# Ledger of designs, part 11: VHH binders against q07589

Target 1, 356 residues: q07589
Amino acid sequence: MSRILVIGAGGVGVITALSLWLKKESDVSLVVRSDYDRVLKHGYTIESCDYGRLEGWRPHHIYSSVEDAASAADNQGYNYIVVTTKNIIDGPVNSRVSNIIRPVLEKNKELHGPQLTTHILLVQNGIDIEKEIWAEFPREQYRYTVLSGIQLIGSTKIGSGHISQVGQDHLSCGAFDPQDAAAIQAANDFVRMYSNEGQNFVEFDPRVRYSRWKKLLYNAAINTSTALVGLDVPRCLEFGVNKKSTEIEVFHPAMREIIAIAASEGIIIEEEFITMFTEITRKKVFKPSMCVDCEKGQLMELEVILGNPIRIAKRNGVATPTLSILYNLLVLVQAKLKERKGLLKFDEKTATLVDE

## First folded at step 21 (VHH)

Design v3
Fold by ESMFold2, last read:
Structure v3 (fold): chain B 356 residues (1-356), chain A 116 residues (1-116)
Amino acid sequence: as target 1 above (356 residues)
Amino acid sequence: QLQLVESGGGLVQAGGSLRLSCTASGSTESMGWFRQGPGKEREFVAVIDSSGGKTYYVDSVKGRFTISRDNAKNTLYLQMNSLKSEDTAVYYCAARGWSGRSFDYWGKGTRVTVSS
């Protein structure tokens, strides 16, 4: 029976833990943090379009920190680490994915050495998110695989211990290294353990890099634009000049630039997806995740969605005029959010940033 | 360790044509062409997928250049028509390995000079 640690107890993480728990093929642990005491005492209230209403629900185990979860593993360790947190590489150092997962990797290594392979599933947006893991955990010292989770779900935390899922869960899971047989098997096993037939939709993804670059059309063009202006997608489209300038002059050019960057990395994305991603949310009055994060005063996944593609473009000699404007304006929005959180300080007497 | 060898560069008058080739020492995933003009940074030009069925071109060469491959010979081609002086560059062949994340294999380049 696989032992699975889910890290992150937002809307995505709780539904992930619930889906695994309902399948009854795994031992499910969840790191809760701020809601720990309430969930310990009362459990979760979950309103799910996939699973209905649950009250007083808990997975098999809950912990207030990753460190506590690692300590509690005792003699077994974890087969899977499922990371559902936002990937904010320009945020606090302790929020980096490598630092978040390190206690579990060290504990598994201590308990089992090479006998236990840790499968790290990144259910996070963006490109190049796996590179930090490979850089920080040399394969000669750590036994692990890295898996990609591309999730489309409408699930949010609406209060302490209260989750609302209004959009059906669609998950694509695959291996970042398409030649890693252990990773491919682990991804297929996760699909089986996560799939609740007739309730959610989950599939194995044989072309992870293609899929992540393809989703970046939406994330780098639409998720970013809506975050910049604080509007849902239909409003962005209807408020444009002649009700057309947003898609013609912002969304489509940004998406074409992503297609060019992906091509410069050897990944060819069909131009028909530009229309598909523009149309799929045209009539859906909701704010994409980056817009919601900004509205809630939370840091954005800016670097993995825009920063990393632009850095690739610079290395490969690909022009990104639209993405660069979006990125540079959103860097200012991110700085404003950091200032509000006390992570950045401006000295008004000198008109300069205070170091650190 | 995959090796890539370009050939076919030379001097061509503006409006003319030239065909570049690149022979790989083994099979590859995607293959592509990059170029570096005088005093400029290296820039992406075109890519073709492993089957040869899908291609992408930057706008500056679209309609003038054709990328193709012959997998039986492990060879990549770039047919360059309607050449302009701005196409003057060293052209580099690049390839992805089957486990590779990006273009990890590069040739040494072949020089193309377009005279006016």
Scores: ipSAE 0.764, ipTM 0.930, lowest interface PAE 1.2, mean pLDDT 92
Fold by ESMFold2 at other seeds, look of step 22:
Structure v3 (fold): chain B 356 residues (1-356), chain A 116 residues (1-116)
Amino acid sequence: as target 1 above (356 residues)
Amino acid sequence: QLQLVESGGGLVQAGGSLRLSCTASGSTESMGWFRQGPGKEREFVAVIDSSGGKTYYVDSVKGRFTISRDNAKNTLYLQMNSLKSEDTAVYYCAARGWSGRSFDYWGKGTRVTVSS
């Protein structure tokens, strides 16, 4: 039976743990930080369009930190690490994915050496999110695979230990290296362990890089624009000049630039997706995740959604006038959020940043 | 490992045509052309997928350049028509391996000079 550690107890992480738990093919652990005491004593209240209402639910194990989860895995370790946290590479060092997962990788290595391959599933937005893992964990010292999870779900934490899922769970899971047989097998195994037929939709993704670049059309154009202005998608579209300028002058140009960047990396995204992503939420009054993060005073996944594509564009000689303006304005928004969190200090006497 | 060899570069007058070729030593995923003009950074030009069925061109060459490939010969082509002085550059063939996330294999380039 696979031992699975889910890291991140927001709406996505809790439903991920629940889906695995319901299938009864894995031993499911969840890292629960701020809600730990509540969930330990009372369990989760979950209202799910896929699974119905649950009261007092817990996965097989909960921990208040990844360090505690790793210690508790003494003598056994974890087969899968499922990362559902936001990927804030420009944030605090302890929020970097490599630092989050390190205690588990070190414990697995200590307990099993090369006998246990750790499967790291990144259920996070953006492009090139796997690079940090490969850079920080040399393959001659660690046995692991890196898997991609693209999850389309409407699930939010609406209170301490209270999850509301109003959008059906779609998970696409695949290997970042399409020639890595172990990673492909691990992704297929995860699909089977996650699948609750008739309740969720889960599939193996044979073209992870294509799928991530394709989703980036929405994330880099719409997530970013809504976060910048604090509006849901229909308002962004309706408030535009002649009800058209947002899509014509912002969304579409940003998406075309992403298509060009992907092309410069050898990934060809069909232009029909520009229209599809513009229309898919036109009549749905909701705020995309980056907009929600910004409104809650939380740091945005800015670098993996915009920074990384722009760095690729610079390296490959691809023009990004629209993405660059969005990025540079959002860098200011991110700095404002960091200042409010005490991660940046501005000296108003000298009008300069205070060095740490 | 994988080797890419370009050919077909040369001197051509504005408005003229050239056809570049690039032979790969083995099979590849997508293939593309990049170029580096005098005093400029290397820039992306065009890409073709592994099957040859999908292509993408940057706006500055769209309608003038045609990328194609012959997988039986492991050869990539770039037909360049209506050449302009701004097309003067070293043209590089690039390929993705089947495990590659980006273009990891590069030719040494072939020089194209467009005279007015």
Scores: ipSAE 0.789, ipTM 0.937, lowest interface PAE 1.0, mean pLDDT 92

## First folded at step 22 (VHH)

Design w3
Fold by ESMFold2, fold request of step 23:
Structure w3 (fold): chain B 356 residues (1-356), chain A 116 residues (1-116)
Amino acid sequence: as target 1 above (356 residues)
Amino acid sequence: QLQLVESGGGLVQAGGSLRLSCTASGSTESMGWFRQGPGKEREFVAVIDSSGGKTYYVDSVKGRFTISRDNAKNTLYLQMNSLKSEDTAVYYCAARGWSSRSFDYWGKGTRVTVSS
């Protein structure tokens, strides 16, 4: 049985652990930080459109930190590390994915050397999210694969130990390196261990880079715009000049720029997806995840969704007038969120930013 | 290591045509063309997928340039019609390897000069 460590106990992480646990093909550990004591004593209350209502639920193992999970691995280690945290590369350094997973990689290496390959599944938005992992963990020193999880799920932590899932779980899982047979097998194995037939929807993704660039049409154009203005998608569309300017002067141009950037990286995205992503929630009154994060006062996945593609565009000589405006305004929104959280300080006497 | 060799550059009058070629030493995933004009940074021009079935062009060349490939010969082409002085540049062939996340392989470039 595979030993799986799920990192992140928000709505996505808890449902991920639950789905694996229900399949009964893996040993499931979950890292639960601030809610650890409460979940240990009372378990989770889960209201799931896929799985119904559960009371007092726990996975096989619960830990208060990744360090504790690593020390408890005894002489077996973990086969999978599933990262469900938001990827905030401009946030605190201890929240970097490489730093979060390092204790487990070091423990696996200590216990097994090259005999245990660690499968790192990134269930996070954005592009180039795997780059940090490859840069920080040379393959000469560490034995691992990097897998991509693209998850479409409406799951939210609505209280301590309380999860509400109102959107059906769809997961696409694949290898970032399409020539890595071990990664491909590990991704297919994860699909099997995660699949609860008739309840969730999970599939192998043979073209991870294509899928992530395609989803970026939505994330870089719509998720960002709604976050900037604090409006759901239907309001953004209806409030535009002549009920058209938002889509024809903001959403579509931003999406065309993403298509051009992807093309400059050798990934060709079909232009009909511009219409598809624009229409998919036109009549549904809900706020995308980045907008919700802003409303909760939480930092946004700004760099992996907009920063990384803009940096690629500059390197490849691709113009991004729409994305650049969105990015620079959202950098200001992110700075406002950081200031509120004490991560950034402005000196009003000198009218200057205070560095650490 | 995969090697790319461009050919077909030269001097041409505005309104004229040139065909660039790029031969790869082995099979590749997608391939593309970039260019660097005088005093400018290198910029993306066009890309074709591994099968040759899908293409993308930047607006400035769309309708004038045609990218194609012959996988039996490991060769990429760029047919450039209705050339303008603004098309003057060194043209670079680029390729993705089958494990590459981006264009990791580049030719040395071939110079195209458009005069009038």
Scores: ipSAE 0.789, ipTM 0.938, lowest interface PAE 1.1, mean pLDDT 92
Fold by ESMFold2 at other seeds, last read:
Structure w3 (fold): chain B 356 residues (1-356), chain A 116 residues (1-116)
Amino acid sequence: as target 1 above (356 residues)
Amino acid sequence: QLQLVESGGGLVQAGGSLRLSCTASGSTESMGWFRQGPGKEREFVAVIDSSGGKTYYVDSVKGRFTISRDNAKNTLYLQMNSLKSEDTAVYYCAARGWSSRSFDYWGKGTRVTVSS
């Protein structure tokens, strides 16, 4: 029986733990943090379009920190680490994915050395998110695989220990290295352990890099634009000049730039997807995740969605006039959020940034 | 340990044509062409997928350049027509390996000079 540690107890993480728990093929641990005491005492209340209403639910184990989960691993350790937190590489240092997972990787190594391969599943948005893992954990010293989880789900924490899922869970899971047989097998095993037939949708993704660049058309053009202006997609489209300028002069140019950047990395995305992503969102009155994050005062996944593609573009000699404007304005929005959270200080007497 | 060797560079007059080749020492995922003009940074030009079925070109060369590949020969081509002085550059062949995140393999380049 696989031992799975889910890190992150937002709407995504709790439904991930629930889906695994319902399948009854794994031992499911969840890192809860701020809600730990409430969930320990009362369990979760979950209202799920996939699974119905649950009261007082807990996975097999809950922990208040990753460090506690690692120390509790006993002699067995964890087969999977499933990271469902937002990837904020410009955020606090302890929120970096490598720092989050390090206690578990170190514990698995101490307990089992080469006998236990740790499967690290990144259920996070963006491009190049796996680079930090490869850089921080040399393959000569650690035995692990890195897996990609591309998820579309409408699930939010609406109160302490209370999850509302209004959009069906769609997960695509694959290996970042398509030649890594162990990673491919681990991804397929995860698909089987996560799949609840007739309730969620889960598939193996044989082309992870293509899938992530393709999703970036939506994320880099639409998710970012809505976050900048605080509007749902239909409003962005209808409020545009002549009801056309947002899609013609913002969404489509940004998407074309992503296609060019992906191409410069050897990934060819069909231009037909520009229209597809615009039309799928035209009549859906919902705010995308980055817009919601801004409204909740939470930091955005800005660097993995826009910063990384722009850095690739600069390296490869690809022009990004639309993405660069979006990115530089959103850097200011991110700084505003950081200031409100106490992560950034501005001295109004000197009109300068103070971070000492 | 994949090796890429370009050939076909030379001097041509504006409006002329030139065909570049690049032979790989083994099979590759996608392959592409980059170029570096005098005093400029290296820039992306065109890419072709592993099967040869899909291509992408930057706007400045679209309609003038054609990228193709022959997988039986492990060879990439760039047919350059209607050449302009702005096309003067060292042209680099690039390839992704089957485990590569990006273009990790590069040739040493072949010089193209467009006179006038």
Scores: ipSAE 0.797, ipTM 0.941, lowest interface PAE 1.0, mean pLDDT 92
Fold by ESMFold2 at other seeds, look of step 22:
Structure w3 (fold): chain B 356 residues (1-356), chain A 116 residues (1-116)
Amino acid sequence: as target 1 above (356 residues)
Amino acid sequence: QLQLVESGGGLVQAGGSLRLSCTASGSTESMGWFRQGPGKEREFVAVIDSSGGKTYYVDSVKGRFTISRDNAKNTLYLQMNSLKSEDTAVYYCAARGWSSRSFDYWGKGTRVTVSS
């Protein structure tokens, strides 16, 4: 029976743990930080379009921190680490994914040496998110695979221990290295363990890099633009000049630039997806995730969504006039958020940043 | 280690045509062409997927250049028509390996000069 640790107890993480728990093919642990005491005593209240209403629900194990999950005296390590937290490369060092998962990788190595391969599933937005893992954990010292999870779900924590899922769960899971047989097998095994026939939608993704570049059309053009202006997609489209300028002068040019960057990396994204992604939320009065994060004063996944593609474009000689403007304005928004959180300090007497 | 060898460069008059070839020492995932003009940084030109079924071209060459591949010969082609002086560059063949995230394999380049 696979032992699975889910890290992140927001709307996505809790439904991920629930889906695994309902399948009854895995031992499911969840890291529950701020809600730990409430969930320990009363469990979760979950209202799910996929699974119905559950009251008093817990996974098999809960922990208040990743360190506690790794240090539990009776644990046998974990076959899977499922990371559902935001990936904020420019954020605090302790929030970097490599630092979050390190206690588990170290404990697995201590307990099992080379006999246990740890499968790290990144359910996070962006491109090149796996590079930090490969850089921080040399393959000669650690036995692991890195898997990609692209999830479309409408699930929100609406209160302490309360989850509302109004959008059906669709998960695509695959290997970042398409030639890594162990990773491919682990991804297929996860699809089996996560799939609840007739209730959610889960598929193996044979082309992870293609899928992530494709999703970036939406994230780099729309998620970013809505975050910058604080508007849902319908308002962005209707408020444009002649109700056309936002899509013609902002969304579509940004998406064309992403397609060009992906092409310069050998990944061909079909032009028809520009229209598809422009239309999927045109009539949905709902703010995309980056816009919501910004409104809550939370740091954005800016570098994995815009920074990384722009650095690739510079390296490959691809012009990005639209993406560069969006990125540089959002860098200022991110700095404002960091200042409010105490992560940057500006000296108003000298008009300069205070040295770190 | 995968090796790529370009050929077919030369001097051609504006409005003319030229065909570049690139032979790979083994099978590849996607392949593409990049170019570096005088005093400029290397820039992306075109890409073709592993099957040869999908292509992408930068706007400056659309309708004038055609990328193709012959997988039986491990050979990539670039047919360049209606050449302009701004097409003058060293053209590089690039390939992705089957485990590569990006173009990790490069030829040494072949020079194309477009005269007025």
Scores: ipSAE 0.805, ipTM 0.943, lowest interface PAE 0.9, mean pLDDT 92
Fold by ESMFold2, fold request of step 23:
Structure w3 (fold): chain B 356 residues (1-356), chain A 116 residues (1-116)
Amino acid sequence: as target 1 above (356 residues)
Amino acid sequence: QLQLVESGGGLVQAGGSLRLSCTASGSTESMGWFRQGPGKEREFVAVIDSSGGKTYYVDSVKGRFTISRDNAKNTLYLQMNSLKSEDTAVYYCAARGWSSRSFDYWGKGTRVTVSS
């Protein structure tokens, strides 16, 4: 039976743990930081469009930290590490994915050496998110695979131990390296363990890089623009000059730039997706995730969504006038958020940033 | 390790045509062409998928250049028509391996000079 550690107890992480738990094919652990004591005593209250209402629910195990979860894996280790946290590369060092998962990788290695392969499933937005893992954990020293999870769920934490899911659980899971047989098998096994037929949609993704670049059309153009201005998509479209300028001058040009960048990396995305992503969001009066994160005072996944593609564009000689403006303005928004959180300090006497 | 060898470069008059070839030592995922003009940074030109069915071109060459591949010969082509002086560059063949996240394999380049 697979031992699965889910890291991150936001709306996505809790439903991930619930889905795995309902299938009854895995041993499910969840890292629950701020809500740990409440969840330990009372469990979760979950209101799910897919799974119904649950009261007092807990997965098989909960832990207050990744370090505690790793210690508790004495003599067994974890087969899967499922990372559902936001990937904030420019955030606190302890929030880097490599640092978050290191205690589990070290424990698995200590317990089993080369005999246990750790399957790291990144349920996070963006491009090049696997690069840090390869860089920090040399394959001659660690036995692991890296898997991609693209989650389209609409699920949020609405209070301590209280989860509201109003958007259907839809997970696409695949291997970042399409030639890694162990990763492919692990992704297919995860699809099986996550599948609750008739309640969710779960699929194996044979072309992870294509899927992530395709989703980036939405994330790099729409998610970012709404975050910058604090508006839902219909308002962005209707408030534009002649009700057209946002689409014609912002969304579509940004998406065309992403298509060009993907092409320069050997990934060809069909232009009809530009229209598709615009139209499926045109009438949805709700704020996309990056906009919501920003308004809650939370750091944005800015680097994996916009910074990484722009760096690729510069390396490959691809022009990104629209994406670059969006990125540079959002860098300022991110700095403002960091200042409010105490992660960045400005010395008003010198008009300069304070060096730590 | 996969090797790529370009050929077909040369001197051509503006308005003329050239066909570049690139032979790979083995099978590849997508393949593409990049170019580097005198004193400039290398820039992306065009890409073709592994089957040869899908292509992408930068605007500056669209309608003038045609990328194609012959998988039986492990060979990539670039048909360049209506050449302009701005097309003067060293042209590089690039390929993704089947496990690559990016274009990891590069040829040494073939020089194209467009005179007027």
Scores: ipSAE 0.794, ipTM 0.939, lowest interface PAE 1.1, mean pLDDT 92

